VH-VL binders against q9umr5. Designs and how they scored, part 285

Target 1, 268 residues: q9umr5
Amino acid sequence: SYKPVIVVHGLFDSSYSFRHLLEYINETHPGTVVTVLDLFDGRESLRPLWEQVQGFREAVVPIMAKAPQGVHLICYSQGGLVCRALLSVMDDHNVDSFISLSSPQMGQYGDTDYLKWLFPTSMRSNLYRICYSPWGQEFSICNYWHDPHHDDLYLNASSFLALINGERDHPNATVWRKNFLRVGHLVLIGGPDDGVITPWQSSFFGFYDANETVLEMEEQLVYLRDSFGLKTLLARGAIVRCPMAGISHTAWHSNRTLYETCIEPWLS

## First folded at step 11 (VH-VL)

Design yb23 (framework fv_nofazinlimab)
Fold by ESMFold2-Fast, scan of step 11:
Structure yb23 (fold): chain C 268 residues (1-268), chain A 123 residues (1-123), chain B 112 residues (1-112)
Amino acid sequence: as target 1 above (268 residues)
Amino acid sequence: QVQLVQSGAEVKKPGSSVKVSCKASGGTFSDYAISWVRQAPGQGLEYLGYIIPIFGTANYNEKFKGRVTITADKSTSTAYMELSSLRSEDTAVYYCARGTYSPILDYYGMDVWGQGTMVTVSS
Amino acid sequence: DVVMTQSPLSLPVTLGQPASISCRSSQSLVWSHGNTFLNWFQQRPGQSPRRLIYKVSNRDSGVPDRFSGSGSGTDFTLKISRVEAEDVGVYYCMQGTHEPYTFGQGTKLEIK
């Protein structure tokens, strides 16, 4: 009788990446219905995040409707941002545990193989010219590109992350905050050896200031203003932080120790 | 339907440069990359590089870095391949093709090809 | 660079009979997201290359079903179930997984 689990994958990913995670869940919580959503797989993960949110929303509605006691979300990497938006746009969702596996919750600012493959001649220092254009915002990675040296451009051009974080005004902000606050637990997972998410503290709502010094969640303006409910959730005891060293970006969903320490306790 | 039409044959002297054009019609030019491939007489196919017009980004085969430049003009839906410091070994038919294998912008993978442009380098 | 090796390089075949071309890569062509960018091109005399097969086994629109691709990792095959006169030309395998993209030497198919 465990609550169903819905898994949302990341950038250039597919349901196959979660085979080990499913094995762990079946070993510790036998009988759990686990649905790994196979939408926006591979290259389709580059579609605008709001388009992905709409598609994933359509897929999760019937699953939530059949589980009146609630569901759990496990959302990996970019998928954690999709799940952030789902919890905000869905009226009266019934998510208990939202488990965020190494997701860039405050954004991304780092050179990676993904960046080189997408923009071969670009560096992190000049990607703002592409990402903060209207056509750049048609790509998911640009929707959460957060250049700490061009905050004005990020705030004005970000069509996704700045809006869901309440850093940019939106008519639905109050409703989004109310919806997000219905979540039972926000479980944040990440670590210094990820190698992709930069800064890795973005997975815990920390981020670079203009000097590339990391400021933690409690020093962020979005937390201090309680823009989408982080301060309220923390005060309620609903935020869980589970950092772990020694885990690379593609291993968060396939490490048994990580699963037992950070995920298993939150699957009721 | 997308069609790629290339400029006409060129005869060049060693040490000069050649600039071949590839004009796209049909579809949205910014939705795909343009790759360049050459074929010396009686030989196989050799990859030169590509451009992603929407971002203005180009990438080149290391063998040709420093000599090849690939550009695009979005207003005319035309890509260009310029090869400098020409040698007799550069005598070949030069092709443009739609697409590359970038996961972001390109699902096409060289599915449509231009008619080819013969470039002859002779003294 | 990834070396693509085709065999045979010359393929005389009797009209209506099957034909098979092998392509081997010096490195695995499986990409990190699971796709294998192995393509087959046909070049008829005096014409531009035409893509027949993409991602190992997917046939392009308008390509007859007598053409099929198979393989995995480093070993790939193009098969023609019944060779027709219009199949005369040079066939190239090509990998798009590793930069720079590389082509095989080409296999010349001729009717006996």
Scores: ipSAE 0.007, ipTM 0.448, lowest interface PAE 9.3, mean pLDDT 88

Design yb24 (framework fv_nofazinlimab)
Fold by ESMFold2-Fast, scan of step 11:
Structure yb24 (fold): chain C 268 residues (1-268), chain A 124 residues (1-124), chain B 112 residues (1-112)
Amino acid sequence: as target 1 above (268 residues)
Amino acid sequence: QVQLVQSGAEVKKPGSSVKVSCKASGGTFSDYAISWVRQAPGQGLEYLGYIIPIFGTANYNEKFKGRVTITADKSTSTAYMELSSLRSEDTAVYYCARAYYDILTGYQEYFQHWGQGTMVTVSS
Amino acid sequence: DVVMTQSPLSLPVTLGQPASISCRSSQSLVWSHGNTFLNWFQQRPGQSPRRLIYKVSNRDSGVPDRFSGSGSGTDFTLKISRVEAEDVGVYYCMQGTHEPYTFGQGTKLEIK
């Protein structure tokens, strides 16, 4: 039989978005138990990410307990950051494959229409004024806003991303690293035509420097210092990179070629 | 109150392309999905694809992938459907339809409001 | 692709009498969280389609209460309790659960 699959959605999203993904899994791995978590749907996806992590944690515990052979996570967009934190805070997770589907793992620095809905007069150059306030940190999108021109403010004000990336110290950092390293495979998926995740290389732990030049994962201090285990996972052969061109942000979970190439091989 | 206004009728030669526009007005407080559906004279409805303008992304019926391109200019509230390599079988009325997309709840409804239709005739 | 089959294809009805249209899908339209995305549309002669019903039984704003939808899984029904002259047209069922979205072949309602 196949290991169960748990799916975590993204910003302003719900389980309905994954109907194609479930169809593909049913075709290639018939009998797989797939649970798409209907928590923090729509407006509730704006709640602080630590609140979402707690809620998703409570939902995944009984699923993992029923599957001693292990489970797989497929985590889309913002949901990939929820899953990053989940793997760090759970002392006993049994996740085999963590499949990160176009998630801003190093943060977001781009103008998008859904950000304009929440902050209509803001530009990416001035959003730091809102996001790096205590009020701004009550919104999930601001928890992973990473302005490369105000890195000092990001490091001091980010209540979520800077902590889970080990960019700022936290009392639990050693335990979080140990827990994250229990994962079997970290499968990173993303591409240049996403149109939302900026820079798109954030899905692969790359990000802008102060001149907006993208530096890849191996050049990041987080990787070099092995702050939460990326260098150890890469040395173990546990990191899979699967970039694909031609796929827009809302199509990652509905493209058959992507599924067959990047997701299917990791669903044992 | 939502209204969709489409561009005028087109007569095209086989092998050419056609681009139909759909301008939306009203319903300014929530985002939307715009779908394209066609109907050959005296026949039923056939789905082509949709776009969610707030995300700038389109999805297509596999039958038309490679021939159909759906785009949107949110600043003018206008969606476009371009169909290439036209054949006589593409002769149809092409409709745009707008569905309420509640960004706060993620809820999508299908084909709630329809445009008046654009007749595309493909003939030699 | 999910095949949507309507019956009857031709529905002559006496004015003021009830009418019923059946729609069957080749696959279950129930989504994993309990929602069923089945819709009904009306197309009057020379006009664009108009949505009457969404999610099996929910009536759109402005649609008279003489129209009702019911069903589950793969079997669905649209009922008109008292047919009026303005109801002449073609009725389509449509599923949004599986891609590509598909329509039934249509039922032509005529006054006899």
Scores: ipSAE 0.005, ipTM 0.457, lowest interface PAE 11.4, mean pLDDT 88

Design yb3 (framework fv_nofazinlimab)
Fold by ESMFold2-Fast, scan of step 11:
Structure yb3 (fold): chain C 268 residues (1-268), chain A 121 residues (1-121), chain B 112 residues (1-112)
Amino acid sequence: as target 1 above (268 residues)
Amino acid sequence: QVQLVQSGAEVKKPGSSVKVSCKASGGTFSDYAISWVRQAPGQGLEYLGYIIPIFGTANYNEKFKGRVTITADKSTSTAYMELSSLRSEDTAVYYCARGHYDILTGPFDYWGQGTMVTVSS
Amino acid sequence: DVVMTQSPLSLPVTLGQPASISCRSSQSLVWSHGNTFLNWFQQRPGQSPRRLIYKVSNRDSGVPDRFSGSGSGTDFTLKISRVEAEDVGVYYCMQGTHEPYTFGQGTKLEIK
């Protein structure tokens, strides 16, 4: 039978957003046990990412324990960062495919309507003032805010993303890398028409330099240093890149062509 | 300039709850945090918690978790602090204070006038 | 919790003379890039606290230049170069680096 699938939602989201995804999985892999985790829904998705990681960890442990053949993770948007940390902090995870749906893996630096709604008097250029404070780091959005013009502040103040990416030292870094490398496949999905994840290449470990020119994964220090295992995974043939144009941020989990092309092949 | 105006004095019986308001004027309500601090008569300052209205989330001093609830209504630029299961030891002046939640200035730049809460039987 | 210790707790001062208050934290208050969230407040009799100094040494708007803050790490000082009658009150240091925020015990400044 098929390995169980665990789904982790994104910012201001809940399990109900994944109805189409569940339909697609049921059609192509009937009998798959799919658990969409109803934790940190809605406004609770703003809680610190390390708190979310602990809550999701407690929820996934019994699911993984009951599936000795392994499980698959499908993690959407902010949820992809939660799953990155889960794979690093869990000494005994048995994840085969980690499918990252348009997640800001290198961080977010966007000047979007959503940002303006949340921060009416702030622009992307000054949000660093809030996010890189001790108070700002109590909010999930700020845990992965990555201002390319204040990279020094990001590196020192980020309590989450800089640590899981190995951009700043942590006592557990070696263990986190070892744990993450146990994943079977890292499936990265994203595209230019997302409209929320900025730059969209963040979903593929690309990001802005100080001039806002996007540098791809292979040019990033985290890859070159192999800080948490990206270079090792790529050499092992375990990284899958699946970019697709024409898909907006809220449609990654409800597009059939996307599912058939980028997700279905990795659900053994 | 910026002002924080609090609700009036309260006299409560042990075991009851009190809800104190703090209305902000001047500046934008969403650009700062609102904290709550109390001071028993003749004593020092004790921190209860804060809310950042833009995120709509609150953080509490562990000592008061389970008894204190801090909320904000952006439409009226008003923050609230509710303290339940009142004891005589909760008799104090309760202050709201604002501050920027950023690396430039930090918390507690303006304070309300205080609200005296007396708990007696 | 971070413990903030002030000294002295009682400070009688002659008008026109300088006054100095010490504040010590049980652990470092340094955040990213040397940002240190140490504040000083003045509470005059019957009034709300008023912030005088933020981030160790920055004076709030409207605060006279006779007030100055200094220090680093765990050791901080508030100095009044020439005490005036209006300075009577209790002075508190406060840290905003670690949750929960904590205050010193207060230093009562009195004119002798």
Scores: ipSAE 0.266, ipTM 0.666, lowest interface PAE 3.9, mean pLDDT 90

Design yb4 (framework fv_nofazinlimab)
Fold by ESMFold2-Fast, scan of step 11:
Structure yb4 (fold): chain C 268 residues (1-268), chain A 122 residues (1-122), chain B 112 residues (1-112)
Amino acid sequence: as target 1 above (268 residues)
Amino acid sequence: QVQLVQSGAEVKKPGSSVKVSCKASGGTFSDYAISWVRQAPGQGLEYLGYIIPIFGTANYNEKFKGRVTITADKSTSTAYMELSSLRSEDTAVYYCARSEYDILTGYAFDIWGQGTMVTVSS
Amino acid sequence: DVVMTQSPLSLPVTLGQPASISCRSSQSLVWSHGNTFLNWFQQRPGQSPRRLIYKVSNRDSGVPDRFSGSGSGTDFTLKISRVEAEDVGVYYCMQGTHEPYTFGQGTKLEIK
């Protein structure tokens, strides 16, 4: 029997987006119990990420408890950040494969239609004024807004991403690192044609420096300090990188070739 | 330029509720938070809560928890403050005030409505 | 809650003389991003409050340059370099760093 799969959606999304993914899993691993969590759908996806983490945690606990062999997580876009935090705050998770589908793991710094919908006059250069205010941190997208030109504000104001990445100290950091390190495999998926995640290398823990030059994961301070365990996981052979060109942001969960190449091998 | 225009004075009996409106004109309504502050006759200023209209997200001063409700209607660019279980001590001028979602001004109240006198008497 | 304490509560001033109002907070007003949300408001009798100063020392547009704010941490001051007749009113400090936002008790400025 196959381990159960839990799916966490992204910004302005719902379980309906994963119908093709479920078809692929059923074809290659028939009998797999797949639960796509119908929480924080649509506009509710804008709620603070810590609130979303609490709600998703309550939903995944009974699923994990009933699966002593372990479970797999497939977490899309913003959902990948929710799953990062779940793995850190849960002392008892039994996640084998954590599959991150084009999630901004080091943050987001790009102009998108989502930002224009929320803040009609916004541009990436001035969004820090909104996102790093106390009000801005009540919006999920601001919880992972990472302006490389105002890194001091990001480090001090981010109520979510800076904390789970260990970029700012937190009393629970040691426990969060211990919990995260229990994951069997961290499967990172993303690509240059995504069009939304900026820089796209954020899906692989790369990010802009102050000159907007992308530094890859191994050059990041969080990796070098091993703040939440990336260096340890890489040394164990537990990190899988699966970049793929030609895939737009809304297609990661509905591309058969991507599924067969990057997801399917990690579901057994 | 942004202006905030509030509804007219109210006289209420103890135990009833009052709902005060604050209509914004100029600018984009979704670019602002609307806060509510009251002032009893001859007394100082007291904060009640705020709303972020684009999400309908409201936050309240614990002192008024369970009695105050702040809402917004984006189609009319109007925020509302409803206070229930009125007591004589709730007699005050109620103000709405605007704050941008902006780190440069933070939770500063830069534009105020004209105020609405609410009198609670038996 | 953060307690804001103003002194003096009553401030009689001769026209053309300077005036100074102090404001103390019960805890630091430095927010997690390094900014200090300390604001000053003026209220004339029968009028709505108007903001004079935001973030300790920044004057709002249209506020005369005779008004200035200073301070850090828990101790703040509003100064009027030369009091004019139009300055009569009650002045409030306010902190926006910690919820709930709180105001000082007010300082009534009046001409002698």
Scores: ipSAE 0.031, ipTM 0.555, lowest interface PAE 5.9, mean pLDDT 89

Design yb5 (framework fv_nofazinlimab)
Fold by ESMFold2-Fast, scan of step 11:
Structure yb5 (fold): chain C 268 residues (1-268), chain A 121 residues (1-121), chain B 112 residues (1-112)
Amino acid sequence: as target 1 above (268 residues)
Amino acid sequence: QVQLVQSGAEVKKPGSSVKVSCKASGGTFSDYAISWVRQAPGQGLEYLGYIIPIFGTANYNEKFKGRVTITADKSTSTAYMELSSLRSEDTAVYYCARVPYDILTGYLDYWGQGTMVTVSS
Amino acid sequence: DVVMTQSPLSLPVTLGQPASISCRSSQSLVWSHGNTFLNWFQQRPGQSPRRLIYKVSNRDSGVPDRFSGSGSGTDFTLKISRVEAEDVGVYYCMQGTHEPYTFGQGTKLEIK
């Protein structure tokens, strides 16, 4: 009688990464129907995020339709951004808990092995030249590249993150906000030892200013303007923040203490 | 510098398919996208689509979506454009051209020599 | 799709005289920070197109300074200050701001 759980993976990832998470859920909530979506696996995770949103949308519709009591989402890393957009574009989602597992909700600005593999000669200071081109926006990782030293390029060029965060105006913004606000709980998880998500506070809607000083969610214009509903959710008591030290990026879905502390309480 | 060398001329029947190759030499295949553009005899240029070879990700002009497939083989530094369900109006010179990722350098800076595809009888 | 309209389509010119080609887009080609992806190509008879100008006004390496590009938003111009015999060919404007990339109809430059 537990609500079904839908799991959305991250960059260069697949359903196999969640085998431990599924064991934990089975132990604490036996009988839970867990669906780990096998879409955009491995290299396919590089496809534009709006394309991924469309594919995942088609996959989640029948699952949600079969669960009139609601569903939970567990969305890891890049997958957390896919889930953000799903909640905004779906007029009829019935998501109770949206569990964002170390996702760059305000974007990414860091030299990672993923970026070095894609662009071997790149540095975080010059990646804006590639990411903020129309070609760069055909890569998922560039869809959430947020260079704090070129914020005007980010605002104009980002085809995904700037729009879903309400940082740039969009005709659908009012509808997207209304849809997102239907979520029961927004559970934010992340930590300082992640090593990939930069700044790690991006998982909690914090981000760098132009001096690379991290400003927390309540200091962000998107929060202060309530652009997609963060201020409304916080006032409603619907935002849960669960930071944990000592966890690397690839370990969030396989750490038992993390699961028991941050995930288990939200899987009614 | 990068040079793009295309396969030779093709004569095809209506309803068949054609696959044109574009081999890059002198540079790293991962540093740019490859676009395909065609030109019917005596006519202007028409964009077909592109591929980002490092990922195998392709994007197509909606006019050709479902008929065109663009692929890349990184081991041979070769991009391919396959066009199916050929009609007489597909008779054209097909060009590959480089698109640098860097926003500062613009689009379609180096072109292949072109491949004549004739669709008849 | 963005429609690119060139004028004139036929441009007979006397050697040593200036030539000018206009290109208009149906939508603004301004993207970010004033980056405008408007390119000019030259195609000599029997040859592949060669890019002359990128981002409105930047000349490619090896392109003579006789060629210059200007414009903004939806209106663009390619100028040749002194036409030479080697300039004979068809000139195309092209936009890369909006998918799919689109080209003008072409302007055929001929010596009188």
Scores: ipSAE 0.056, ipTM 0.587, lowest interface PAE 5.2, mean pLDDT 90

Design yb6 (framework fv_nofazinlimab)
Fold by ESMFold2-Fast, scan of step 11:
Order: C-alpha cells, then sequence, then structure tokens
Structure yb6 (fold): chain C 268 residues (1-268), chain A 122 residues (1-122), chain B 112 residues (1-112)
C-alpha cells in the first residue's frame, strides 16, 4: 500500500551507499518498492547534468507509469539537482514527495575536499575560470558552481543551474515551472555540519550575496519573482524544511534519527 | 579484470631522468585517481603523488615537487611517472596504485601494479 | 607530515595463535566528514603490497575473516584471530586523511 520510492545518488556515488536507508524504509514501511537507480555511477556522475537528467528520465518513466497512485523521490546531494530538472522537464510526472537530501539547490561556492582533489592548484576564488568555460560546463560539478563574485559569468555561462532556477531566461521556462508545481511536497534537508555543501543553506535555497553574507530563500530574487514556483509552493504549504545539526555529508542517508524526523513522515 | 601493468626495470646514471608507465584496465583509468609509491630496498613505502586522468590534474608530495611529473594518456589508458635529477637514493621499486574513486568515501590503494625496479648507479 | 608508528616491528607468532599489530598516528585521522582513512596492507616477499583493510575496519574482497581492524582517532589495531603459514610477510598501516599519505614503518610477521 505504500507508494514506490525512487532514489537518485550524488557525486561519485552508487546504489551501494543507500543500504541503511533501504533498511530504515523496510522497517517503517514494509512492502515499499524501492528502486535505487544505478545510472551515472562513479566517474559518470561527472557527466553534464542535462545528460544525467535524460538518462534518469528514461529510467523513471516506466516506474511512474506502473504506479498511478504516485511515487516518492529521494535525491541525495548532486542528485537533488538532477531531480529538480527531472520534475521540470517531465510533463506527466506523478511525484508526491520530493525529498532533497543536502543538495546544493542554489549552487556551490567553497573550498571543499572535492575541489582540492579534482583541482589541487585552484582556489574557490579562481575556479570560475575553469567552470565557466565551455570545457568546464561538460562536468556536472561546474554545472552548479555559483561564484557570488562573478555573478555575470555564472548567469551567462551556467548551462544548467541558472536555467533550472530561472535566473536566466529559457524558452521552456513556463512549461518547466508548470511541471515542477505538480509536486506534492518539496522536503528540504540539510545542516551546518555537512562540511561539503557550501554554504549549507544552499540546501534550503539560501545563498551568498556579493559580500558572502547568506541570504535565505525568501530574500532570493528567484523566490520573489517566483521564477520556478518556490513562492507558490510555499503559499500552498508544500515546502517542508528539516535542518539537522551534527550530520556530515556522507551520513544523510545512514542516520536513523534523520530518517525518522525528516524522511519517514513523507513516504506515504 | 582490474589490472595495473607497469613498464620494465631501468638502470640510470645520476643526474638523468626516468619515466615509468602504468597501463590501467577494468575501469581504473576512467573512474579512479592513480598514485605512485616507491620502496627502497629493504625499506618502507613512500608516497610521490597522484593524477586524476579524466582531468589531467596531478598533485605531488612536497618532498619531490620540482623533480616528479605525473601524466596520463587517455588514448592508451596509461599513466606515467617521470623523476628527474636522479640520485643513488632514488634507487627503489616504483609502484602505481589505484587511488580514490571519491575523496569523501573512497579509500586509496585497493590495487597495485607489479612494481618497476629503478636502479641509479654511476 | 603525519607520522605513523607501528608496534611491534618484529612479530614471531606460533601457528594457530592470535597476532596483534598496533598503529598510532601523530594526528587524528578522523576527516571533517566523519570518515577515518586508515588502511592496512600485507606485503609478501617479492610481491606488491595488498590491501587487507580500508577505513579502519572494512575487509577487502577475498580477505579472510580472521583479519580484523579496529580503532579510532589516533590508535588503531590489526588482529589476526589465528595465524596461518600464508600470513608471513610485512604489514603496513597507512593514513589517507592528510596529504601526503604516510605509512608506518612495517611489522614483520614470522612463524616461530
Amino acid sequence: as target 1 above (268 residues)
Amino acid sequence: QVQLVQSGAEVKKPGSSVKVSCKASGGTFSDYAISWVRQAPGQGLEYLGYIIPIFGTANYNEKFKGRVTITADKSTSTAYMELSSLRSEDTAVYYCARDRYDILTGSPFDYWGQGTMVTVSS
Amino acid sequence: DVVMTQSPLSLPVTLGQPASISCRSSQSLVWSHGNTFLNWFQQRPGQSPRRLIYKVSNRDSGVPDRFSGSGSGTDFTLKISRVEAEDVGVYYCMQGTHEPYTFGQGTKLEIK
């Protein structure tokens, strides 16, 4: 009797990371059909996000078609951005709860271990030179790089995030907004001890201004202009915010208290 | 299925350079960082640096910075380690090893090459 | 650089008996994201190192369950519940938390 759950992983991740999440769901909602999508694992998670959206779309269509009562999405880290775009490009999705686990919804700007590993000679202040090039935009991590000191370059060069957030015009924006608004609940999860998502408030649609002061969702132009439907969803009571301290980036899908508090209530 | 195959032994004179190759298969070259580690005769293991082949980005242990260069050739799935200004103290077996899949959860050195003996002798 | 110190450096063990190797780091190996990158390797004479344990306590595929790793922070242990003849070799601990990666000096396990 429970709606099926579709899980979309993050950067350098795979289905194996979700074994604890599946145990929790089985304990609280026995009989739930959970599908963890084994697409764009490992290195393939670096493929352009629009390519990933197309691949995940092909995988979720038959699952949604078999579940006329609806489905739930649990989307982790970078996977939350894939799911954002998925909900916008699908004219007929039947997603009830979209659960975003610590995803950089307004983008990423910080000296994370990923950046130090991938670009050891670069600092966050100069990564814009790489990410906002045509070459850089062929990598998922650059698709959501959001340098608050080079907002003009971000708006012009971002092939993904600026478009799905309605920060730059796109011919499909009206249709994308309409499709996204079909979601039943947008459940946002994140916290100050994540250590990867910078600023952590990006998981709640907050982000840095030009002085690196964090402005929350309600102060963002994308919210105020209702560019893709956040203001409308909030007015409908469809946005749930569930911040939790003490959870590191790789623990969001394996913390029982987090699951019981932020995920379990939204699974049926 | 997962293999790292290194080039053969080298004998070099002091002041010269050596370039060792490491051909990777089984998804290693596309998905993982590749590191270089050396072992002098009868001694322990010493890390030199890594490369992430898909980006061509490399980072080095400060001890070897300026003398070591790690490169990758995507067309042959081969990583290279070049060490210049060789000294007798550089005599060692040089290993390539599969490094992290992911910096946050991946753990280094699950697979190793067979090793390449480099002897520096006048 | 993080200094890794192993003890003992020489470990003669009677066949079938347990063996234990300690590894201590000069700094905490807990990363800001909660993972601890402490690995154990076995090197048999004339062979490349082989990873036995990764992230403190996880066994690699094909490693017998008589090998176990434990520890936290700066103190780590590799245990062999019952030593077999095939276990002869040098064992190294390694930290991957801080650049550059560093190794312990090695522990030579011998059957007495």
Scores: ipSAE 0.183, ipTM 0.668, lowest interface PAE 5.2, mean pLDDT 91

Design yb7 (framework fv_nofazinlimab)
Fold by ESMFold2-Fast, scan of step 11:
Structure yb7 (fold): chain C 268 residues (1-268), chain A 122 residues (1-122), chain B 112 residues (1-112)
Amino acid sequence: as target 1 above (268 residues)
Amino acid sequence: QVQLVQSGAEVKKPGSSVKVSCKASGGTFSDYAISWVRQAPGQGLEYLGYIIPIFGTANYNEKFKGRVTITADKSTSTAYMELSSLRSEDTAVYYCARTHYDFLSGYYMDVWGQGTMVTVSS
Amino acid sequence: DVVMTQSPLSLPVTLGQPASISCRSSQSLVWSHGNTFLNWFQQRPGQSPRRLIYKVSNRDSGVPDRFSGSGSGTDFTLKISRVEAEDVGVYYCMQGTHEPYTFGQGTKLEIK
């Protein structure tokens, strides 16, 4: 039978967003047990990411324990960062495919309608003043704000992303790397028409340099230093890149062609 | 169950300022943006601005630039709209309305206060 | 600013008959992520506005089935399948896609 699938949602999201994804899985892999985690829905998605990681960890432990052959993760948007941390902090995870669905893996630096709504007088150029404060780090969106013009502040103030990416030292870094490397496949999905994730290449571990030129994963220091295992995974053939044009941020989980091309092949 | 209760009617002279309050009850105040909308007698609805209490951030319709200030006091679950340099054309009913900050749900202005009549005359 | 234009501005209807209100925006209300933030409000005489429809076609809890919304891009419609006496009032469309948020002029529904 098919391995169970665990779905982790994104910012201001809930399990209802995945009804089409569940239909697709049922059509192609009938009998798959799919659990969409109803934790940190809506406004609670703004809670600090480490708090969310703790809650999701408690929810996934019994699911993984009941599936000795392994499980798959499908993690959307901000949820992809939660899943990154889960794979690092869990000494005993049995994840086969980690499917990251348009997640800002290297962070976010962009003026989006979402940020304008929450911080209407802020431009991306001045949001660092809020996000890199202790108060700002109490909000999930600031935990992955990555201003390429204030990289020193990002490295010192980021309580989440800089640590899980191994950009700043942490006592648990060696163990986190060992745990992350146990994943069977890292499936990265994203595209240029997303409209929210900025730069969109963040979903593929690419990001802006100080001149806002995008450097791809292989040019990042975290890759070159193999800080949490990306270089090792790529050498193993365990990283899958699946970019697709024409898909907006809220449509990744409801596009049949995307599902058949990028997700379905990795659901054993 | 959730209600927005506004302060009472005001009569003000031209050039003065008015501060209208909007108190939330029956729900979590910090879960919502609070918008302000006005309606002159016999006229349609006109948007003034909003505040997101959880972040303390406010945004204003450019038409009222420099004259409107929207604030919130989380300890009393109350939002305030202050309009300065009052003119006779500012005579209107002023409404507060809530919006879930999960704006992706499209829940703009789902619960409204009863309105506060502000009359500007000499 | 986005201009919202309603038609008709005055809508006399016979009880039990259908009514239709049009709303047109000066620019597309589709956000970059694909959602369209077009809302419909009802204001009964002497009362605060009440939201009926959000995101073009979604009916609020407690709103009767006889109310429906449709449309896309710049053209939107609110329909009442069978008008009842309690439906008398002014109806406003509102866009939340572009700042500042803007309302239509209002359509006064009255019984003839």
Scores: ipSAE 0.059, ipTM 0.604, lowest interface PAE 5.8, mean pLDDT 90

